# Ledger of designs, part 2: VH-VL binders against b4u8r9

Target 1, 211 residues: b4u8r9
Amino acid sequence: MKLMICTSNKKKFEEISSILESLKKDENLDLEFVKPPKEIEVEEYANTFLSNAYLKAKAYYNAFGIPALADDSGLVVEAFSDNLERPGVYSARFYKDSFGSHVLKEEDFKLSKDELNNLKVLRLLEKEENRKAKFVSVVAIVLSNNYGIFGEGELKGHIAKEPFGNFGFGYDPIFIPEGYNTTLANIENKDKISHRRQALEAVFFMLKKML
Below, E stands for the ipSAE of ESMFold2; O stands for the ipSAE of OpenDDE; V2 stands for 0.75 times the mean of E and O plus 0.25 times the DockQ between their complexes.

## First folded at step 1 (VH-VL)

Design b09 (framework fv_burosumab)
Fold by ESMFold2-Fast, scan of step 1:
Structure b09 (fold): chain C 211 residues (1-211), chain A 123 residues (1-123), chain B 106 residues (1-106)
Amino acid sequence: as target 1 above (211 residues)
Amino acid sequence: QVQLVQSGAEVKKPGASVKVSCKASGYTFTSYYMHWVRQAPGQGLEWMGIINPSGGSTSNAQKFQGRVTMTRDTSTSTVYMELSSLRSEDTAVYYCAREGYSSGWYEDYFDYWGQGTMVTVSS
Amino acid sequence: AIQLTQSPSSLSASVGDRVTITCRASQGISSALVWYQQKPGKAPKLLIYDASSLESGVPSRFSGSGSGTDFTLTISSLQPEDFATYYCQQFHSYPTFGPGTKVDIK
């Protein structure tokens, strides 16, 4: 069967595909991972990772008639979180979120959006003692109109004082996982410890029983 | 007009240290990571490490751990690479090179290179 | 570390020839591959990024293709200024380079 991996982020597509390809080879399954024929815009109005992942997967399934995998993931920083987890569902666009907007200057907007996101987190934590954070990933697969599956993963850690390393993407350069002395961007094989791997393993366990 | 201008050639004895500079212009110095890559005479390219010019943090290839130190001076838009305990095998052209940017993401490939600095280690 | 191999190690060609150079990765790197041109005594110059994207200012006779583990650089009609050594490089992990392919005049 074909399974669409529904993300427009090149590095996220590569990470998800790498993990799934590894899991597939161990199981000898007839399963092919593909990009959608085109990117579609999905309204991200939901306030939970699960709802957003499901909305994306369902939209792609409805558009193309092919089983669709989508994820919603983000960073949650304890010091920024009260009644809402932050950056949370706004992780990919935190640089333009109104929360903490005062710390970014006009000249900063020459940076990539991920570097702006990292810079904003670091500046907001500049005088903060509590640097605890976690990555959260929720993966949803829509297999038919009446059937879907989901998995979740978490990776606890803290935010570094400055970015370090060049593997990975997103908040990886500033996130130090529990039990490590360096950032995710400085860990060559981070997919074995990542929140995404946990979520993908959970759905893959369910998927292989159907194939 | 992005330019990376490196310091001049050096001749060193085994056991000495060398410090190569790379002055950047034509872009915002702190917005792009800078890499160091070397090339021994008649041989291929070897990555040495990377520095964030904004925060000063570095990540070095395992082969050079303990011998390479990368620093920067934001007031002069200059990156430095110091290699200690020099051996004859360290004879090479040393390049600074700026990270690439594509598809909304910074990537560890090299869109602009310095002219290179020849370091010769001989007894 | 991800190892890259290039084939051939060297070739001789004439102006106007179609030249093809291949790069193979020891593991899947998706499209995280670039190609550089290096002339004697000079720094490398970026030609192709993301496996197939032509760098601004690079002539259209250069093209890249491939994904996963197998990649190709093609020069459709070799010009005198194209005699150089060509290197592939991956950025899926810590940067590593292929050993280079030298394109000499026949």
Scores: ipSAE 0.000, ipTM 0.449, lowest interface PAE 14.1, mean pLDDT 84

Design b11 (framework fv_burosumab; at its last look DockQ between E and O 0.02; V2 from the best seeds 0.00; counts 0 for: pae E 8.9 > 2, placed apart)
Fold by ESMFold2-Fast, scan of step 1:
Structure b11 (fold): chain C 211 residues (1-211), chain A 122 residues (1-122), chain B 106 residues (1-106)
Amino acid sequence: as target 1 above (211 residues)
Amino acid sequence: QVQLVQSGAEVKKPGASVKVSCKASGYTFTSYYMHWVRQAPGQGLEWMGIINPSGGSTSNAQKFQGRVTMTRDTSTSTVYMELSSLRSEDTAVYYCARTKYSGSYLRYFDYWGQGTMVTVSS
Amino acid sequence: AIQLTQSPSSLSASVGDRVTITCRASQGISSALVWYQQKPGKAPKLLIYDASSLESGVPSRFSGSGSGTDFTLTISSLQPEDFATYYCQQFNSYHTFGPGTKVDIK
């Protein structure tokens, strides 16, 4: 069986593929991970990680007729969250979100999108005592028109006072996982993918029972 | 014009410590990470560690844990690398090199200092 | 730790030759690979970043390709000033350098 890994983010594709290949290695399953034949544009307009992951997976399944895996993930900072988790589903574009828009200046926009996102979080927390945060990942697999599965994972921690490290992407340079003294961007491989690994392990366990 | 200017050559005895400086100019000092890389005579390049000049946070290669200390002085735009308990195998040219802060997208060493030769012999 | 190997360890070439140097990573590093040129007594000089992006001011005869674990640096028409040692470096997980490839005159 072929399973499409549906993400346009190259780093995310590599992380997901690596985790899934490692989970498969000793299982002898008839399961092959592939890229979609073509990237398609998907409207990710939902308010939850699960709904966004599902919409993306279903769009790819409908387009190509191959089981499709998609994920939606982000950072949740407790001090920014009320009835809605923030940055939450807007994590990739937090720099242009209306929440906290006052902390970014025109001159900052020469930075990359990830740098702007990190800078915005740090400035919003500059005078905050509560720096608790978590990464969340939700993975959805659409197997047929009437059947799908999903898994969730989270990694608790807090936001650093300054960015540090070279690994990973997104908010990794400012996120310190529980039990560690340094940021995800300064932790090799194993720990930086734990929220995604949890979600992928959950769906892989369910897939394994079906195959 | 970006410049990284390092301190002059040093000759040290085994067991001593050496402190090499790297003075930055031509850019905002606190916006870029600084790394230290060494090269023994006739050998390849070896990464030693990184410092964030903004807050002073450091991360060192495992081989140098406990022997290397990296610091900075924001008033002079200078980073320092101190290596203790010197051995003859520490004889090398020591370079500072910068990388742009881009979070997880830190990329490459775009500017290098001229190097500081440290010779350890008795 | 991610290990980098380079092939060949050394080569001899003439001006005008096409030179290809390879770099292999012990595990996938996406496009997180950089190429440097080093001449005797000098600091390394950045040539190519993100596996294939040419640094400003570097001659167009230099090019890079590859992703994942296999990467190549190509010099399309070797010039006298290109005789040097070339190093690859990964930045996907900390920083490690390849052992270098020395390009000598034939």
Scores: ipSAE 0.005, ipTM 0.457, lowest interface PAE 12.4, mean pLDDT 84
Fold by ESMFold2, look of step 2:
Structure b11 (fold): chain C 211 residues (1-211), chain A 122 residues (1-122), chain B 106 residues (1-106)
Amino acid sequence: as target 1 above (211 residues)
Amino acid sequence: QVQLVQSGAEVKKPGASVKVSCKASGYTFTSYYMHWVRQAPGQGLEWMGIINPSGGSTSNAQKFQGRVTMTRDTSTSTVYMELSSLRSEDTAVYYCARTKYSGSYLRYFDYWGQGTMVTVSS
Amino acid sequence: AIQLTQSPSSLSASVGDRVTITCRASQGISSALVWYQQKPGKAPKLLIYDASSLESGVPSRFSGSGSGTDFTLTISSLQPEDFATYYCQQFNSYHTFGPGTKVDIK
């Protein structure tokens, strides 16, 4: 069976592929992970990680007729979150979201998008006592027109006072996982504790039983 | 006029420690991350680590974990790098280098110190 | 970690020559690559950032190109002050440097 890994984010593609090959290692499975024939633009318009992951996987399945895996993930900061998890599904574009936009200044926009997102979170929390946060990842696989599976992973922690470290991407430089005294970006082999690995393990377990 | 001025050359025996200073001027010291990079004679450049002078947080390349300590003094706008348990292969020019943009922990270096030669010999 | 290679390791050229130096990354780094020039006894000097953007005060005879894994620094007409060693650096994950390319007088 061929399974498309459907992500436009290069760093996500590398992480997902690496984890899946690791999970498949020493398994006798008729399972091949492939790149989509071409990239498709998918509008992620839903308010939940599961819905966005499903929309993406379904779009690729509809286009190519091959089982499709997609994920949606993000940072959830407790102090920003009420009826809507924040940054939540807007994590990649938080720097331009209207929520909390006042803390970014014109001169800040020399920074990269990831650095802007991190800076916004840090400034919004500057006087907050509650720095609790979590990473959430949802992986969805569309197996046929009517069938799919999904898995979820969660990594609890809190937001650091300043960004630090050189591993990872996104919000990793400002996220300190529970049980650690440094950021994800300063942890070399973080894939064993990652929310994405948890989600992938869950779907891999289910997928294995179908093969 | 951004300037990074490093301490003078050092000659050390194997097993000793060396502490190199880098004094910054011409910009807001606490707003820019500082890196340390070394270059053995006739060789290329090797990244050693980074310090955030605002809070003093550091991250070291794994090769130097346990041997390098970076500190700073905000009152003198100076960063320090101390390398312990020196070996002959630590003979190199050591540079401090500033990240180009304020608040950026990533990207590249626009200003470098003049370099400090550290020689480790018997 | 991401390894960088440079080619050639050294070259000899005359004033006025066109010089091309390549840098290859062991995995994709998008445009997260910079070029430095280093003269003997001096610290490196930033030339090109984000693969193709010329740093302020750097002569227009220097240009950079590439993305992904393959990058090129070009000096369109070599000048006497351009004899130096050139290093690429990636900043996609950690900071790693290429081994350098020495440009000598022919």
Scores: ipSAE 0.007, ipTM 0.545, lowest interface PAE 8.9, mean pLDDT 86
Fold by OpenDDE, look of step 2:
Structure b11 (fold): chain C 211 residues (1-211), chain A 122 residues (1-122), chain B 106 residues (1-106)
Amino acid sequence: as target 1 above (211 residues)
Amino acid sequence: QVQLVQSGAEVKKPGASVKVSCKASGYTFTSYYMHWVRQAPGQGLEWMGIINPSGGSTSNAQKFQGRVTMTRDTSTSTVYMELSSLRSEDTAVYYCARTKYSGSYLRYFDYWGQGTMVTVSS
Amino acid sequence: AIQLTQSPSSLSASVGDRVTITCRASQGISSALVWYQQKPGKAPKLLIYDASSLESGVPSRFSGSGSGTDFTLTISSLQPEDFATYYCQQFNSYHTFGPGTKVDIK
């Protein structure tokens, strides 16, 4: 069976693929991981990781008729408003959201989106004592028009005072996992504790029972 | 303690290039942005550009666009600034300066190198 | 680009004097302003950030105020070591410096 890994983020695709290949080695499943034939525009208007993951997977399934896997993940910072739980579902574009007197702009400093997101989080937490945070990941697999399965993962930790490390992507440079003294961006084999791996393992377990 | 130690004075001809180094110590090198600022004799401070912790991204003042290249070497904790097509007006003391990740933007330079004098003359 | 001006360009004062330097921005920059002190042959030294926050280790006789377009650096009682040039810098859009204010001995 073919399974499309549906993400426009290259680094995320590599991470998901790597984890799935690892999981596949432990189970003799007839699975082939493939890229979608083309990217399609999917509006992520939902306010939950689960809903967004499903919307993406469903859209790709509808477009190509191949079982589709999609991931929605983000950083949840406890000190931020409970009503919004930012960055949350807006993690990828957090720097664009209006907060305070102004918004960070790429053209102002020629910084990457990840760097802008990280700087905004650090700015908002500058005077905050509560630096607790967690990564959340939800993986959805749509197998048919009438059937989908889900997995969820979570990694607790806190936000560092400053970014550190060159591995990974997204908020990895400013996130220190529980039980560690360094950021995810400074951990080479972060997949072992990754929220995304947890979600993938969960959904893979269900998939295995179906095949 | 935090220290930024720059390379020695340079004398160049017009049209040549100069590469100034800034060696950092006393802190986590890969956690800070670095700036370059210059100062012509008897004149004020002029911002040139910024390089991110990984060295993969730089941003330069429009005035220096196309002439300045900033790089960094993690293994030696050193940042470099190369200025090409030198002119007499480029005669100045060049500073590296560290910036923290605080505030709305990268807001202040808390540590500076001692400066490198670059003289451009025929 | 945001432009900064300073007033005065230079001043003469005596030890114990109250000194006030002004920095003006060409457009509103909220509190995105920093003050530096520079002595001859030395790199600038950070004094004030976010318009009014005193950097650690800087004497309390230094203070900053203002928001929007008009800012001031005040030395309540000038000391011998305070004779230097002072620069304001904005970080609202890129980074730009004021032209500087030289404080000389009267």
Scores: ipSAE 0.027, ipTM 0.612, lowest interface PAE 5.4, mean pLDDT 88
ESMFold2 (binder alone), look of step 2: mean pLDDT 91; pTM 0.914

Design f05 (framework fv_faricimab_arm2)
Fold by ESMFold2-Fast, scan of step 1:
Structure f05 (fold): chain C 211 residues (1-211), chain A 122 residues (1-122), chain B 108 residues (1-108)
Amino acid sequence: as target 1 above (211 residues)
Amino acid sequence: QVQLVQSGAEVKKPGASVKVSCKASGYTFTDYYMHWVRQAPGQGLEWMGWINPKSGGTNYAQKFQGRVTMTRDTSISTAYMELSRLRSDDTAVYYCARGLYYGSGSYWFDPWGQGTMVTVSS
Amino acid sequence: SYVLTQPPSVSVAPGQTARITCGGNNIGSKSVHWYQQKPGQAPVLVVYDDSDRPSGIPERFSGSNSGNTATLTISRVEAGDEADYYCQVWDSSSDHYVFGGGTKLTVL
């Protein structure tokens, strides 16, 4: 069977593809990972990672008739979270989210989106003792009109006081995983401890049982 | 299809309490916030608060703090809004509405329940 | 507290274009949503996130938002568009939702 990997983020696509190919190695499964024929606009307006991943996978399945895998992921900082996990589903655009907007100045907007996101988190935590945070990934696969599967992974840690390292993307420069003394952007082979790998392993195990 | 169905009209005396229900169908109840908005006769829309059906957490508009309580029952996909110590100026149509959000910085409301008329008179 | 200002009424002839404004300090930095309410009915979402339309809403409905003014535009107005229209934003400081006072659209 073919399975579409549905993400417009090039680095995310590369990470997901790499993990899935490694999980498939030596399994002798009739399973091929493909790109969608074209990118489509998807209305992702749910409060949860799972609902957003499902909406994206379902849209691609409906458009192309091929089983579709999508993910939604983000950073959750305990000190920012109450009845809403923050940055949470807003992780990619936290810099323009109203929560904590007072810490960014007009001159900061010369920075990249990822740099603005990191700067905002750091400034909001400047005088905060609780720096606990986690990465969350939820992966959904829509296999047919009536059937889908999902998996979840998380990586616990805390937020560094300043950015460090050049590997990876997003919040990697400010996130220190549990058991480590450096940021995710300074760890080689982070895929071995990734929240995304955990989610992909979960859905791959379920998918393997059905093939 | 996605739908919100509210309980029927109520007539109450000043000082009483009213509890309005809102039953959701056609979507995963716990994935979206439920908001409550009221509208006095001939007046505009006024936001009262929201409940997160997954956690039970709530946020109330300051005007209603101490008089409003929002709850839910996930086993029947139903949200409740209870307003106590009713005054004549609480006479209004009360609406529940589903909050939708994807990183844009605010919720929009879709769908809305049909509304519940609450009349407070002596 | 944040305030949204709408004209109380707008009148247009059938087939003309109606423009309903929603004024707010630096409203262009906020996401504006629009609701249509007919007498005795619940509000219906007609535009969200400044300019997007829900399924089932005609292309005649459009929105824009910049500076201090958001605008709901209804082209080729029909008698069935006669209703009250409300704009709405989120006040981030209190997690409070603010509605405009409403505009009655009359189609003559």
Scores: ipSAE 0.000, ipTM 0.442, lowest interface PAE 16.7, mean pLDDT 85

Design f08 (framework fv_faricimab_arm2)
Fold by ESMFold2-Fast, scan of step 1:
Structure f08 (fold): chain C 211 residues (1-211), chain A 121 residues (1-121), chain B 108 residues (1-108)
Amino acid sequence: as target 1 above (211 residues)
Amino acid sequence: QVQLVQSGAEVKKPGASVKVSCKASGYTFTEYYMHWVRQAPGQGLEWMGWINPNTGGTNYAQKFQGRVTMTRDTSISTAYMELSRLRSDDTAVYYCARHEDWGSYDYFDYWGQGTMVTVSS
Amino acid sequence: SYVLTQPPSVSVAPGQTARITCGGNNIGSKYVHWYQQKPGQAPVLVVYDDSDRPSGIPERFSGSNSGNTATLTISRVEAGDEADYYCQVWDSSGDHVVFGGGTKLTVL
């Protein structure tokens, strides 16, 4: 069986496929991970990680008739959160979010999107004592019109005072996981403890039972 | 108009290092991965690895791990491939080739003209 | 490591159809790309994602991919099609690019 990994982000594709291939190792499963035949535009207008992941997977399944895996993930910082988690579903575009927009200046927009997102989080926490945060990942697989599965994972930690490390992407340079004294960007093999690995393990366990 | 222009031919002694450059123009340098592929005389194409110009992240073929280093300079839209501890069997034409991150499945739509590296005693 | 197998050579008469195969274990589950290389020149992409053609590549070039075999088909072959042809995949299990050994197309 082919399973499409539906992400336009090459780093996410590499991380997801690497984790799935490691989980498949030494298993006798008729399962191959592929890229979609072509990218399609999917409106991610939902307010939850699960709904966004499902909408993306369902759109790809409907377009190509091949089982589809999609994810939605983000950072949640306790100090920014009330009845809504933030950055939350807006993690990839937090630099555009109206919440905390006052801390970014025009000159900052010469930075990459990830660097802008990190800078915004750090500036908003500059004088804040509560630095608790977590990564959340939700993975949805649409297997057929009648059946789908999902898994979730989280990684608790706190936000560093400044960026550190060269591994990874996104908020990795400013996130220190519980039990560590350094950022995810400074931890080799972070996928072994990541929120994404937890979500992928959950769906892989369910998928394995069906094959 | 997309163009990848590589540095000129090199002749090196065994044990030396060579650093090949690939200057990109006609597109946003940070939106495309840059791969390196070599071809020994009369032989096939051999993939060496890639660099993400946006992050500086790299991935090397196992055969070249420990001997190859890929870097980039975004200010001049140039990617580099350095191969150390050269052997005579490293004699080859070295190509850079771009691959679009968005909507591309690691196919190479544009290639540099190639750089001949000759390793001889 | 994943291996792609191509015949070392294929001969075809002008105006006929050439078929160049690329064998790989369960290759139908991967996206196959094809390059044309003429002596002293860099490779040129002629087919990508199994069957799509880049702008500027003649309609005579087509591709297919299923099971354990991908095929590059060149219809109404011309003398100018004489070249080495390479198939290529990205192998997600190793996150690496794999090329076939190449096929010399001779037009006689």
Scores: ipSAE 0.000, ipTM 0.434, lowest interface PAE 14.6, mean pLDDT 85

Design f09 (framework fv_faricimab_arm2)
Fold by ESMFold2-Fast, scan of step 1:
Structure f09 (fold): chain C 211 residues (1-211), chain A 119 residues (1-119), chain B 108 residues (1-108)
Amino acid sequence: as target 1 above (211 residues)
Amino acid sequence: QVQLVQSGAEVKKPGASVKVSCKASGYTFTGYYMHWVRQAPGQGLEWMGWINPDSGGTNYAQKFQGRVTMTRDTSISTAYMELSRLRSDDTAVYYCARDWGDYSYFDYWGQGTMVTVSS
Amino acid sequence: SYVLTQPPSVSVAPGQTARITCGGNNIGSYSVHWYQQKPGQAPVLVVYDDSDRPSGIPERFSGSNSGNTATLTISRVEAGDEADYYCQVWDYSSDHYVFGGGTKLTVL
C-alpha cells in the first residue's frame, strides 16, 4: 500500500516520514510512504484540529486516489479557553487573532511572528495563576471513500514566566513539559516526547492492524 | 470555486478618500487573511496591509499608516480598503488577495480596481 | 526593510529555458513565491514555497532557493509565457510582505 504524506513543508515531511519509517522498521508490512504527485488547494475552514487534518487528507485522496495522511496541530492554553480552545487552530497566527489583541502594541511588530505569538501568550498570562497548557497534534488518514482513521497526541505542561532556550521553534521557548523544569527550546530530544510522535504512533498501530 | 470580485473604477480629486470593496465567495471568508496590494501604471506590486476577517484585526505597511483603513463585513463576505488624503501618485490598480499557507503566499487575487486621482 | 532584487528584463528563444533570479540577503532562509502578470490582468501564483506549483500550472515552471538567490525556471518557453514575473517573501520578523521589482520576460 502507498500512503501519501500530505504536507508542502519539506522539514515536516522529513520529520513525519522519519517517525513512520522508524515505527515500520521492525514490521514486515506492505507500506510505502510517498509525496503527492503535486500540491492541491485545500480549504482550511474548520475550527478543530481533527476537521482540518481530515479535510486536507480527504482532498488529496479525492485528487489522486491514493491513501492520504495529513495533520494539524497547535497550543491550547487552559486560561484562554472559553468556547474555543486558544491559540488552538490559530496557533501559527495567534498574534493576529482578535482574542487578546489589546496586549500587543505597534512597537512590538518588529519581533518575529513566533516572538509575537510568545509575547502575546506571556502578556495574557502575566497575572494569571492558571498557566496550564498543552500541545495537541491530530493526524488523519483517509484510506478510502468510506474509511479513515485518526490519532491524537498531546503534551501537557505549563507556560513559563519568560522565554528560555534556543532549540526548536514556535511556542517551544515558553512551554515547560510536565515532569521537566525547563522549556522545550532547552530540550534536545523534543521528538521523543512530542505530541506529534504520539499521534503518528496511534495511527500507525491502527494501520498495522489492517495490513 | 474561489472568487474575489472588486468594485468598479473610481476617479477622485486630490484630498478625497476612496473605498474599494472585495466580495469573496467559494470559501469560508473568516478562515483566511485578506491583503491589499497596489500597482501604479507601469510599476511593480506594492503591499499595503492585511485584515483578519474573523477578528477585524489589521496590519498596515508603514508608508500607508495614518491614511489607510481596512474593514470587513462578515454578513456579506466583503472586505474594504479605504485610502484617504489622496494624491496624484496614489493613481494605481488596487488588488485584494487571499493569504494562504504557512508562509503567506497569495493564491487568489481580485480583478483589480483602477483608482485615478486627478484634478 | 528587506529588499528583493530582480533583473528588469530577460529574453529567451522559444523552446529554450528562461531563468529569472530574485536576490536577497540570506533569501534561502525565506520561502519564495512567484507570480506571473500579463498585461491588463491580475497576478497569478505560479510557484510557492520555493519550488511547489499550484494545481493547473504547467510542470515546466519550477523554482529553487538557496543562499542569496532564488530562481524561477521556465523550461520549453512558449510565446504565451511573455509576462512580468514577481518574486515575493513574507519577512516574518516585521510581518511585512516584500515583492521584487519584477522581470519582464520576452520570448524572441
Scores: ipSAE 0.000, ipTM 0.455, lowest interface PAE 12.7, mean pLDDT 85

Design f10 (framework fv_faricimab_arm2)
Fold by ESMFold2-Fast, scan of step 1:
Parts: sequence; C-alpha cells; structure tokens
Structure f10 (fold): chain C 211 residues (1-211), chain A 122 residues (1-122), chain B 108 residues (1-108)
Amino acid sequence: as target 1 above (211 residues)
Amino acid sequence: QVQLVQSGAEVKKPGASVKVSCKASGYTFTGYYMHWVRQAPGQGLEWMGWINPRSGGTNYAQKFQGRVTMTRDTSISTAYMELSRLRSDDTAVYYCARGKYTYSYRGAFDIWGQGTMVTVSS
Amino acid sequence: SYVLTQPPSVSVAPGQTARITCGGNNIGSKSVHWYQQKPGQAPVLVVYYDSDRPSGIPERFSGSNSGNTATLTISRVEAGDEADYYCQVWDSSSDHRVFGGGTKLTVL
C-alpha cells in the first residue's frame, strides 16, 4: 500500500521518511512512503497535538483517497508552563505568540521563523535557572473513513545557553537531550533518540500487524 | 576557518579621527553582531558598542556617544569603527569581536580580531 | 552603571587550583563570561554563560555563579595558564557589556 507523508515542511518530510524507511528496512512489507499528489491547505485550529495531527491526516485522506500520515509536534519548556504547556501547540509560531512577546525586537524579524522561535526561548530563559524541557510528537494515520491509528513520543532534556550544531530543524539547535552533552542539531542521525521516532515506531508497529 | 582580520596600527594627533577596519571570513557576516572593545596600555577591556551587519543598526556605549561611528560593507564582509576628536587617553588597542549568538546582540564574544593599536600623541 | 570587581592578581604553584572571583551586586542573576588574555594577544573565551566551555578549552577550566560572586576555577594549573583573566556580563538596564578590571594569574 501507499502511505502519504503529509507535511509541507521539507525537513520534517525528510526526517519522517528517513525514520520510516529505517523501521521498514529488511521487512518484506507492501508499504511505500510517498508525497501527496498535491499539497493542500489544512485548517489546524485544535488545542491538542493529537487533534491537529488527526485533522491534517483526515483532510489528506478525504482529498486523495490514499492512507495519510500527519504529525503535530512541539517543544514544552517547564519554566514557561503552568496548567498549559508552552510553547506547546504554538511551537511553530511561538515568535508571534503573545506569551513572552516583549523579548523580541523589530530588528529580530529579519530572522527565519525557526531562528526567531529559538531566540525567543533563549531570551526568556536568559536569567532562569530551570531549563528543563521536552519535545512531544503525536502521529496520526487515517487508513479509511472509519479507521485511524495514532502514536506518541517524547524526548526529555534541557535548553542550551546558545544555539549549536547544523543538523535538523526547529528547536534542535537549542535542545540538549537527557544523557547527552550537545544539542540535537549536533547529533548525527538523531532519529534513533527522537520524540518523533518514538511516535513513528508506535504507529509502524500497529501498521505492520495490519499488512 | 572563522577569522576576523583588522587593519594595521595607526598614529594620530589629538583632534584627528581614526577608522579601524575588521574583515570577517569563514562565516555568514550578516548573521552575527559585531562588537568593538578597546584596551588602554596596561588597563582592562572596555566595551564601545555593536553593529548589526545585516541592518546597519548600531548601539554605542554612553561614554562614546557623539564620537564613535560604526559601519559595515556587506559586499566585502568588513566592519568599521571610526572614533573622532581623539584625545591622548584614546590610546589603546581596539578589537572587533563577534557576538556568539546568531542574529543577537547578546551573549559572549567567541571570535576576536587581532587588535589594532591606535596611538594618540602630540 | 554596573560594576564588576576582580582581585588584581592571584598566584598559584603548578598543579594547584586557581580561583579567580568576579564580584557584582546580585551577579548570580546575570550570565557571566570569562576571557583569557596572554601578553600581546587578543582575548580568548574560556567559559561562557557561567559554566559552559567552548570547544577546545580544557576541562580544567570551570565556572560558577551565585549570589554576589562568580568564580573561574582552573584545576591542575599549568605554566601556560599564566595570563590576565576578565569576567564579563550584559547589564540589561543600560544595554552595556561590562568587564571586570582583570586578574593577573601568576604560576610560580
């Protein structure tokens, strides 16, 4: 069967595809990972990672009639979080979130969105002792109108004092995984320890039993 | 390799101006703030200001307001610091230094130029 | 105007531990960076953000920062560690980078 990897983010597509191919390697499964025939705009208005991932996967399934995989993921920084996790579901757009908006200057907006997000986190933590954080990923697969599966993963760690490394994307340059002395952006082949890998392993295991 | 190379030593008379250059190589020049720090003979380090090479925006230490001008030329990855109305107490080694944070004026100075000796004498 | 205070000099024998202090009002709430400067050379960053080390700096160099005092600690001191050491912070209220007066480390 074909499974669409439904993300418009090229780096996220590459990471997800790499992990899934790694999980599939010597398995003789009739399972092929493909890009959607066309990117579509999906309204992601839900307040949870699971709901956003499901809405995106379902929209692609409805549009193309092909099983669809989507994810929603983000960074959770303990010092910013109370009853609500932050940046949380707003991770991709944290730079324009009202929480902590005072630390960004007009001149900073010449940076990319990822760089603005990283800069905002670092500035908010500049004088904070508690740097504990985690990545969260939720993956949803819609297989038919009435059937879907999901998996979740997390990677605990802390926020570095400054960005380091050139692998990966998002908050990778500032996140140091538990048990490591360097950032995720400086770890070669980080898919073996990532939150996204855990979520993908969970859905792959379930999917494998269906094939 | 990341490097900052500064112009050579200068000897100036009181009242003159001096313009020191700092050529960057081995990294994206517009990605990092450039700071200027000076050191009088036998004395400590003193911060003078920063320039954002991408925007040309600057911020100067209050002590140097009205006498210092920081500029850059992105086509040759070079930053400049011009100090006017020189006094004998401006005699110092002038350093350019890169801010460690990409696109941020904050943080430590991780790469330094070799320094430019400016002597102000009669 | 924020002020950082360092002792003018510290002397240690080879193999001993040198401790260089940087005093500042509530400095523990600020991030402290440390620079090593040898005669005729530009400063070199040896510790940043209180306790982190740049790549290439030996593990013998470490830092701490709490209350009103930050400390650069150099264990198993070598003759090559002889230099002037400067602490530095960013004073957000004035948007100035403030350096301490420097400490000359002498290895006897």
Scores: ipSAE 0.000, ipTM 0.436, lowest interface PAE 17.0, mean pLDDT 85

